VH-VL binders against Protein LST7 (LST7). Designs and how they scored, part 8

Target 1, 242 residues: Protein LST7 (LST7), of Saccharomyces cerevisiae (p53237)
Amino acid sequence: MSSTVISLAHFCDKHGPRIISVTQSAEKGTLGEELLVPDYPTESYCESCLLQFPEESTRSMRCFIEDVPFITTQYSSIRYQLLNSIIKRAFSEETMIYDNMPFIFFDDLRGLNLVIGFKLYDENARGNERRYCFILTVDSRSHDDSMKMLSEHWNFIIGGFDKMIAYIKNIHKSEFLGKNKTVENNLETLNNNAFIGSYLRANKSKFGRNLVSLTDDKFLFVRIHKWNSFLLHTVMNENKLP

## First folded at step 1 (VH-VL)

Design P10 (framework fv_polzastobart)
Fold by ESMFold2-Fast, scan of step 1:
Structure P10 (fold): chain C 242 residues (1-242), chain A 119 residues (1-119), chain B 107 residues (1-107)
Amino acid sequence: as target 1 above (242 residues)
Amino acid sequence: QITLKESGPTLVKPTQTLTLTCTFSGFSLSTYGMGVSWIRQPPGKALEWLASIYWDDDKYNNPSLKSRLTVTKDTSKNQVVLTMTNMDPVDTATYYCAHGGDYVPFDYWGQGTLVTVSS
Amino acid sequence: DIQMTQSPSSLSTSVGDRVTITCRASQGISSWLAWYQQKPGKAPKLLIYAASSLQSGVASRFSGSGSGTDFTFTISSLQPEDVATYFCQQYNSYPYTFGQGTKLEIK
């Protein structure tokens, strides 16, 4: 079966490339729980890897666009092995550019993949940066058909991802500036002693922050879910006829 | 065009280490998405997946045997090597290497090699 | 680990008969299921992948269906050469797991 999905992935400092979320269309009546991988590689998860919805008991999100369900989960039972293979390829040093520049790769195993990488500042991360990418996967072994779809929707797809990334970067910047101001206030409360200031800086957290923490937006993944669902709906709508 | 063949000792004594080599042709383990897996089958019993190794040197071992298993590749020789420590008579089985894993089922198999563990 | 339960464990039937083997996963595996044929003394041969897709070069009398946890493998008209043990396998998640096998014989 032909299938198109959007993944959000990152490079985990401890575990390497990891999926944060995957958004896909489903058949009417599909429950989000049916798309979860029951036997998660739980030891592959860090704080920085979490898909976090505002209701913390929520593991998946579903919406309907013209009676078509779209579902977001951290792992997908439908595409588990394919997506793991794709993200390993996407984060190869030779092909990943973390500057919103799109790149494309194709092979018989992974289909056509459009990758857009970006990075956020995190003082607790390796090199002080978190590396992310959005990946649009067209799980079709026809390179020509997949490229035709991408070329016909190129400006819409790239524009959509650029807007999502710009939003994430802007709210992250606001959170980063707020965090630095708070740190400065904390240093001042300890007698403005240079020795004390150095001690406090040395005791900063060793753990990377998840994307919600980096942006201070508890609705971030709800927004990403809705944006990705709309993008998929628009792209897939042309292929419904006939 | 994909072919695989297992080689190694057919007899192993209890507590010894088994080393099996899979030599393949028709694909390269430097090609993105390619993988080689090891599967065994005790006489008259079900198949049991042991380990997989992929183009990027990513490795997965069966958790029930994890401490005993090592899988490595030599891309220049088109070979994958499985090492299993502390062999026991219960490990007597036909050992297969196969192309596949990570999106692809085991679509091409070696002929298998029977390894008997006895004193 | 995901447990794969096959039924029946053995089956004896006549040439020309329709043969059905079932496989149940302990957890949802979507369509990430393969069916293998193994003849005595031979390596397994892939027949069906992605629950319902026929491997190239495999006879059209073999078919598969199902999704989620319940899967079926069918031989529409049994031939003498189909005497073998059949195994299902999930490749949804590690560790990959196989069913116990169904031994098919002609009486």
Scores: ipSAE 0.000, ipTM 0.402, lowest interface PAE 18.4, mean pLDDT 78

Design T01 (framework fv_tislelizumab)
Fold by ESMFold2-Fast, scan of step 1:
Structure T01 (fold): chain C 242 residues (1-242), chain A 122 residues (1-122), chain B 107 residues (1-107)
Amino acid sequence: as target 1 above (242 residues)
Amino acid sequence: QVQLQESGPGLVKPSETLSLTCTVSGGSISSYYVHWIRQPPGKGLEWIGVIYYSGSTNYNPSLKSRVTISKDTSKNQVSLKLSSVTAADTAVYYCARDYYGSGSYLDAFDIWGQGTTVTVSS
Amino acid sequence: DIVMTQSPDSLAVSLGERATINCKSSQSVSSYVAWYQQKPGQPPKLLINDASNRATGVPDRFSGSGYGTDFTLTISSLQAEDVAVYYCQQYYSTPLTFGQGTKLEIK
């Protein structure tokens, strides 16, 4: 099927660079990991690192696009070590400025990687920010083919990630502003602006918040799964857009 | 505020091509997926296919050889063409919206058109 | 294709009483199930998505539950305006498929 995948990763204050989700295609007729949700150790991951769907028992998601199954999991035992290495490198690159500016790196063993990073405000995080990135990994036997695919689909890929990130930032901003307005309204009768500021600091969420908590969108990972699946389907169909 | 409205011929002859249009108002068709669903008289719902915000399509395998969904962003319209129609294609045809993100489930339909009745008869 | 089977095909319930409609999928669809209400001459209206989440504007008396292959739509206290055909739909994989429908009437 495909060696191309999309990862969503973040820098965890407790655990460092960690994968949140991997979206990839499977062979036609594969029932995939959705029927056999893999048991994987979570003790090295905090709540903010976990892929969480609306139901607590859901650990993977699948959809079909033209009979091609696309599956999202927290991480797969398949190629876990490779993807974990890629993610660690992405967060250590000096060109990672978390401003939707894409950058590329590659090596003989890990394929071509397109990275786009972004930040979300979180008063509970170190430095008051959480760092995230999307990574498109084209793990192909030919770097020339990978570069050609990437260049042919550049505007589509970057546009897609930009839209995903814009949505995430926008709904996060809406949640942050809504929370502050509610607190201010609740304390209005006290007529104390200094106390409101102190109250906001005292009532920040505990560490362990994931993207669902930061955006108040319980379907965020469903959307990310569908967006990534569509992007992968489009770029993998190279004969249509060569 | 977003509304979908189907239009097309009420009557189509067997072996001809059915052509329907879904006109979107209050929003851009580039912001969400548009699906076509049909309902034969007295029967349930059958999904026909979808066109994504990019213009890519996915069709029900039972109809794939006969169906084409396309869009015209300048007119804010989505079109359905179904070739070689038979009496079995007699149905009410709906277009329905699902967002590319933003508060709606993908592939669950929060806004539907009113439906347009198509009768295949000689 | 994933086949969605509803039971019963028709149901008559007295005003104020509880109505329960079941939907079974031929394979696991996780929680990717929506429920629709369709009144004569109208398009379907979304009631529930992701098996249990009420759509905007849907009264509290409507609730959904289930996971995997077995799903239920419950109307806790039937009102006259609830007379309609109800459909379940899976959106786990394409082709998207609907149940055959359950006709709900007042007895």
Scores: ipSAE 0.006, ipTM 0.446, lowest interface PAE 10.3, mean pLDDT 77

Design T02 (framework fv_tislelizumab)
Fold by ESMFold2-Fast, scan of step 1:
Structure T02 (fold): chain C 242 residues (1-242), chain A 119 residues (1-119), chain B 107 residues (1-107)
Amino acid sequence: as target 1 above (242 residues)
Amino acid sequence: QVQLQESGPGLVKPSETLSLTCTVSGGSISSYYVHWIRQPPGKGLEWIGVIYYSGSTNYNPSLKSRVTISKDTSKNQVSLKLSSVTAADTAVYYCARGEYSSSWYFDLWGQGTTVTVSS
Amino acid sequence: DIVMTQSPDSLAVSLGERATINCKSSQSISSYVAWYQQKPGQPPKLLINAASSLQSGVPDRFSGSGYGTDFTLTISSLQAEDVAVYYCQQSYSTPYTFGQGTKLEIK
């Protein structure tokens, strides 16, 4: 077991702050199924909240780095209440503009948290934007020890998240531009006929889209799992947390 | 294309130390977990151990007291040393790659090098 | 250690017919099983990982299934090039362990 975890969370237009995925290290032999929340809160579920692996029935992913298992699930059963409290605090930061600028907070209940926010375009979302953040949580009673670890690994951690976010934004931008070029070509072939605009409005969904849909990358959460696992492994290997 | 190639002496005397080298080409050993696996004549596969990209190691408990795996990043090589050899150590020795973020399966193998322990 | 037991030790199957190889683990290992093919004088070749995930470049006639303690490798229509020894391996925990192997021959 590790005191350090990485969460990917978003602000759901219907339900507010929600966790999409949690990546954590585990003891050898731990199955992903053991970390699932038994009574997944279906009342808080919507399309935009979905953790989606390429195989539809897959609810968890496990990999090994130097024989240490790393597991990604939608929620962590052993940290469910803690992580829900953390994301509510993270999304209540009124000055955050979701521009990759990191901020940190600490309290006795939530530990040390490093938050990096970003946004993606979604015409079905409020304000046409989906708001996301990665959160590195160090669940430790020692503020000084946690800050020391964060400080020592600052460039690696921030650089890692910046690269993950840049990748997500780039493939999202490619998908968005692809859709716009298709619409542009269709309008051209119809001699700028306004009928296509009317058709698109009539069939526009009000539901926010999940990250796989926004990027057209069915392996996106596999990549996020691997990236987060590597980041956690490096931090754990370079520094011994109390 | 990444390739792994084993090399070392084909004949080792009992009680001596076996030393083998795995040379990686087409990629950096820093991006791989390199495993050693052996196969005695007419028998199955036995996992010996692994060296991780950090340089830390994990060994089969049955061989742990006799095995050392190390790497030389400047030469892009991984080495296996097995001390106090006996006839039971006669086998084909393979080095194999584990993928980054996964040490669970072996997707690329060297051709193998035959080691005979005899007086 | 987790013990992997294959059955049968050897199997003869006619060309075009179905071949089935079984692998049993001494404890539950979820879906963490890999299958390898080894031809004489060659290193083992990865066919399947995670019990059912087919490796790139491996023909579709190969498939894997199973969960927990019981796993199966199936060749739906045997071809001459499939003559080999097949090994299962648990990828659940170190030390990684292999089955004893199943020798597949043409009848």
Scores: ipSAE 0.006, ipTM 0.434, lowest interface PAE 14.9, mean pLDDT 80

Design T03 (framework fv_tislelizumab)
Fold by ESMFold2-Fast, scan of step 1:
Structure T03 (fold): chain C 242 residues (1-242), chain A 120 residues (1-120), chain B 107 residues (1-107)
Amino acid sequence: as target 1 above (242 residues)
Amino acid sequence: QVQLQESGPGLVKPSETLSLTCTVSGGSISDYYVHWIRQPPGKGLEWIGVIYYSGSTNYNPSLKSRVTISKDTSKNQVSLKLSSVTAADTAVYYCARLSYDYVWGSFDYWGQGTTVTVSS
Amino acid sequence: DIVMTQSPDSLAVSLGERATINCKSSQSVSSYVAWYQQKPGQPPKLLINDASNRATGVPDRFSGSGYGTDFTLTISSLQAEDVAVYYCQQYDSYPLTFGQGTKLEIK
């Protein structure tokens, strides 16, 4: 078990703050399914909340870095209550404007948390925006040890999250522009505004889109898994936190 | 913008220690992993090892007993030492970067390579 | 160690025709495969990473596909400058391993 984990969370219009993925290190031989929350209710999530890997029905992903397993799951059975408490605090932060500006909070219950928020356009969402954040959690009562780790790795950690967010926003923009260009070309062949209105309404019939849909990158969560695993390995290998 | 450049002696005698340096410009070795890869004449690529941002290392098991990779962050240099060399160590030696951008899962920047010949 | 096996060892195709190179891993590597192009006297150049993600500056005629144990590099319309040796590489686990290489020639 490691003291440091990375979460990707969002604010769901239906469910409020929800975790999309949790990446953590594990002991050799740990299966991803062992970290899933048992009896997770099917109706407690919707399309916009889903962690979606390329192989259908896959609920976890594992990789090895220097013979250490790193596992990404939608929830963690080990940290379920802690992470739910953390994301509620993160999304209630009034100074967070989802502009990649990091903020930090610490308390005895939630440990040290570094939060970076960002937004994506979603035509199916309330206000046409989805709110996301990455959270690096150091699950330790030692404020000084946790802050030393963050301070020593600040540029690497912030740079890493900024690059991940920039990639996500860039491919999302590319998908959004590609979709709108195709729609515009189709609409230009139709001179009747009633048909245009019907077409646009049909495309907005779905509840909020998941992150794979918003980016048109079926490997997006594989990339996030690898990036988060690399970040955790680098930070943990340097500091060797318990 | 990021550039990697290898340097070394070119010729090394059997049983001696090979010492190579990779100099990085346009970026900090503190921001990425630096790997060493070699290629014997007319053959394929063999991974030697890596030094992480933290300074920790991982080596190919076939070379682990003879290899040391280290870095000097103040000089932005990564060094490779290979002890007890034989003719089988004759190769072009490359240093390469694994970055944290979307290309990070592979080597997006390579040095030009430095030729090492092990001969008496 | 994960063994990467390429096929064919050498390939000759006519200008403008499609070239296909295959790579098989001895165990699942998910999408953690990169493809490199190497011309004589030059270092390898990254073409594809994450099995299908084309690197910056690489022409659209290059594409990659695959997941798990079977991977393919495709050049849709062969150009003279594409004559080179092509390598696949897994980065699922250490030690990092490369395929033996495929030599691409013009017919």
Scores: ipSAE 0.006, ipTM 0.480, lowest interface PAE 10.5, mean pLDDT 79

Design T04 (framework fv_tislelizumab)
Fold by ESMFold2-Fast, scan of step 1:
Structure T04 (fold): chain C 242 residues (1-242), chain A 116 residues (1-116), chain B 107 residues (1-107)
Amino acid sequence: as target 1 above (242 residues)
Amino acid sequence: QVQLQESGPGLVKPSETLSLTCTVSGGSISSYYVHWIRQPPGKGLEWIGVIYTSGSTNYNPSLKSRVTISKDTSKNQVSLKLSSVTAADTAVYYCARVRDYYFDYWGQGTTVTVSS
Amino acid sequence: DIVMTQSPDSLAVSLGERATINCKSSQDISNYVAWYQQKPGQPPKLLINDASNLETGVPDRFSGSGYGTDFTLTISSLQAEDVAVYYCQQYDNLPYTFGQGTKLEIK
């Protein structure tokens, strides 16, 4: 018996390692809001930490794959609170080089964790970069069983995460190029008063941008939810994906 | 837009097997779950079953012993077979595509009468 | 299986007036309810999903509400083209089940 989840996490300049989303299978009838901790603390998250929805009133995403419900929430339920220790370890690991290289570690409380890190440019972030990772957690007391599942589905899992990360990086690159072109054109118009420009830059918000802002894709988290749901569904199925 | 079109015999004799085909255009059945739903004259809607993108199926327990749903991806078609039909199987049969779990695209429906 | 019961079986409402259709499930189904409109000789058309979310292209006069076991479809100002049979559907558990339908007519 194992519980398998996929987390998307990032390193926040203000709050440190933070979970942006957790995708998991659920029993039918679960809305996702039931998986949030009581008194859901939006104040504990910067804008760069927030799971963004196309509709502001929504706090969870859900879909069905072969009538199995999958749910993505930002804040984990109490049972998933220990994922915070996993993400802290993931961002502290020496092998986390943000080059899409996977690494695995075993956590005594939460089983096997497969981590893939990546980074995006953000001029408002420290060092001009945002650091992210996807984590597949196999919450099982059997190390051998978890490793067998990962080995059996290795190419599918790694290929899936690589494609997700490549998509994110590509649309980020397009957004970055678009903004730089616009800024350059605007600066040509206003370049006569460089002093005001310098003053405004010194007083601009230093808050990091969230993934939707960095990619200009309002549906990015919906795409990630569906990709993660599909990956989980496939690895939870004993059959291999053709 | 995605279009679904049902076809099959308008009349089937009692005890025989009913065979219906749903042809999908504007999208591949490899990307969609396809369901079969029927509606007897003057009555409400009854869910028959679904075939998933994987080819796996789920059927209404009341019909499970008599129903088979299959697909032919090369023809972009989904088929429904219902064995040992009786007058109670007289209905309009629909195929429908789901987005997640609610039916956003329906076929026109095909009328099936079970009569000697 | 989950039984869906609609009330009333038929309803006559004057043009421009509010029409309300109720749907009750035999078990808690959270918000996993869709509403469909069916006109004679046509397949059902999706109006609302997740109890309250309007499908694209559906007029604002349609709204849905409810959670758990009690659900409502409301047409705030009835138009002639709204004459149809309306069905609720649960998708909380297989087999998917529909209400018996409510026939809406102009009076």
Scores: ipSAE 0.000, ipTM 0.433, lowest interface PAE 14.5, mean pLDDT 78

Design T05 (framework fv_tislelizumab)
Fold by ESMFold2-Fast, scan of step 1:
Structure T05 (fold): chain C 242 residues (1-242), chain A 119 residues (1-119), chain B 107 residues (1-107)
Amino acid sequence: as target 1 above (242 residues)
Amino acid sequence: QVQLQESGPGLVKPSETLSLTCTVSGGSISSYYVHWIRQPPGKGLEWIGVIYHSGSTNYNPSLKSRVTISKDTSKNQVSLKLSSVTAADTAVYYCARGLEYDSSGFDYWGQGTTVTVSS
Amino acid sequence: DIVMTQSPDSLAVSLGERATINCKSSQSVSSYVAWYQQKPGQPPKLLINWASTRESGVPDRFSGSGYGTDFTLTISSLQAEDVAVYYCQQYYSTPLTFGQGTKLEIK
């Protein structure tokens, strides 16, 4: 596995900081299942915490970039403790205001971490907001080496995360506006039991909505997987310069 | 199991400098934040300041001109110095762990050391 | 500074009954609120973290709720050992600040 991974995490109102997904490179022949942790290894998951791919039984996704496998899972069994500690640190950061401004922290245990926080509207959340962050982790004990790598790729990394976050916010806004319009227009569709059941379920939920639900994009985590894989591939290959 | 233990003089004279030490066992002070909190007799809790795993510090503005927190990682100790003390500084002083990667709440506290400022 | 205000200052509740303690912040602190229990002669003990996450080893009769500026600690069925002073604390912004405390007594 590379020294660099990308996590997507959120602050769950019920469970606190939680990993939603981890994207990492792997050695050829690695199956996604080898990086999985059982669904509830040490802590329960609620709907808002879940990594959701279009096929219900899919728990990991793998793609190849120049014959290098990149894998996204909810947890990394190899880095479980480290990543769990990293996300908790990210959400405890006093300077993070979830406005897409990056911040960096480093220590010998957790390496160099670049964090970009953002928030989405969720009518089911107290205070009407869901807090998320992307975290780029460079697992290195050398602060200077890690900062040099990050600095050399800064515009690419920040630009990449900004584009991902902008996409998420844009489709979230479109879903929110579309839902309000369709709710008003579809009140008379009484013979569509699936639609009515889905609508009533959403209105009665007391818990934060899943990121897929907030965006109405079943392929969202596929897009995030591919974007994160490309970002990691670019950073890893350029960092190998002699 | 992480344990924190405060130590220092029980009595200090007005205008002198109060020096306290927090000794940590069962864990490394390099992996979390160490906070100092005090509680005057019969009153509530007042946050004094924190030293981060990196060694940087942040202090309560009301005490910033008088307070210094430092650490000795090799001894696993955190020290608090408060200069120019007055009777208002009489309190029980606690050190506590804020595990930055776990929570900002304080999950482990020392037993507290009583400091009386009196002539 | 963020001011944390608890209500009531003190309350007496009968054994087995529900006790409710409120905490209000002068500005939004998101969910960065902890609740502590302090018994005479002891240091405070963390009960609830991130407004609603019960600390390990804490009985399930304790629960926390709230977000933004209004927070609540609930003890669903008061027991004799729950007699203590309870403090809320925000850790959204420095200086970290505590509520003034709520003294809980058996009626």
Scores: ipSAE 0.006, ipTM 0.394, lowest interface PAE 18.0, mean pLDDT 79

Design T06 (framework fv_tislelizumab)
Fold by ESMFold2-Fast, scan of step 1:
Structure T06 (fold): chain C 242 residues (1-242), chain A 119 residues (1-119), chain B 107 residues (1-107)
Amino acid sequence: as target 1 above (242 residues)
Amino acid sequence: QVQLQESGPGLVKPSETLSLTCTVSGGSISSYYVHWIRQPPGKGLEWIGVIYYSGSTNYNPSLKSRVTISKDTSKNQVSLKLSSVTAADTAVYYCARETIFGEGYFDYWGQGTTVTVSS
Amino acid sequence: DIVMTQSPDSLAVSLGERATINCKSSQSVSSNVAWYQQKPGQPPKLLINDASNRATGVPDRFSGSGYGTDFTLTISSLQAEDVAVYYCQQYNNWPYTFGQGTKLEIK
């Protein structure tokens, strides 16, 4: 098992800091459901908190890089309490303004953590924005070894997260502009005021939208899984970098 | 190094189900998105669908009711089934790989397999 | 579906001259456009991804540009081996869509 994982977390208006996904390496033969907690906390998650794959019944995704399995799940049974502690610390950082600027923290319990925060517009959210962060966690008692690894791969790691965030922001912006244009086109085509009113009401919700809804990319978490798996593979296997 | 190779029956009768296989060598199908793309004689390219690591799929809406893509990881093979074929399904069928950081472009293509739909 | 429209349908250019192929999308696709070269009896080969990034092993004479709805593939000095059909592809939205192709011939 890898000592390094990547989490995607957000600040939920209802639940506070919540893990959306965890990507980690595993031993050959490990199934994603083996990494879930026995009592899946369904009632503590709303739509905006859920990891959503294209097949909505799917709870995990696995890929192989050089015969090493990488698995993405909504949470990790092995690291559940640790990761919850980490995200609470990340979202309590007073200087984080969610502008893609990385910050680092370390302690003996939580290891070395690199946090990069960003925001997306959501008209259904408090303050009209959703707050997210990617967290790279190096679970090691050695601060110096962890910092050495992070320093050696700094440009690759930061560049990777910046690329992922730029993609998310770009397709979010495209979706927001495209959806508004589509609604305008539909309004010109559909002269039924009652139908239009019903459609507009149906598209509003009290709660924040999930990441798939904000981007209109049902493959978004598949892409994030691929990116995070490759990032982890590269960092863990520097001597085998292609 | 990475190679994709399509195989199929060559000739299929109208109303039958077309079955094609893509065999991947030099890389695991569990590490890539594998797509199916077709090209009718003298015409352009049409995207059919994709299969992901989990076995999840996405299809072109115009073909969704007739198309199924599946994989057999033990044989490193991806299969395409297209039901209720007509003459309009006559084409060269390609399988293609989307890279791990590819966001929808195809770096490796199979050589293509010709499918003719006729009685 | 996003419609990709290429112009011209066919183009004849003398050896050593510049060839320019255009691709227009019906709505914005950001920089998410790839270009492929297809010779008779062969599968398409990737030339350009992300509108302007040349694929590994592709000669420097090939270049791509564009953003949003308007994209261009340029061959700065046509060689005999460049005779082919060229396709643009958008991968911003599902389903992925291709242009109708531009046939490039030598004058």
Scores: ipSAE 0.006, ipTM 0.431, lowest interface PAE 9.8, mean pLDDT 79

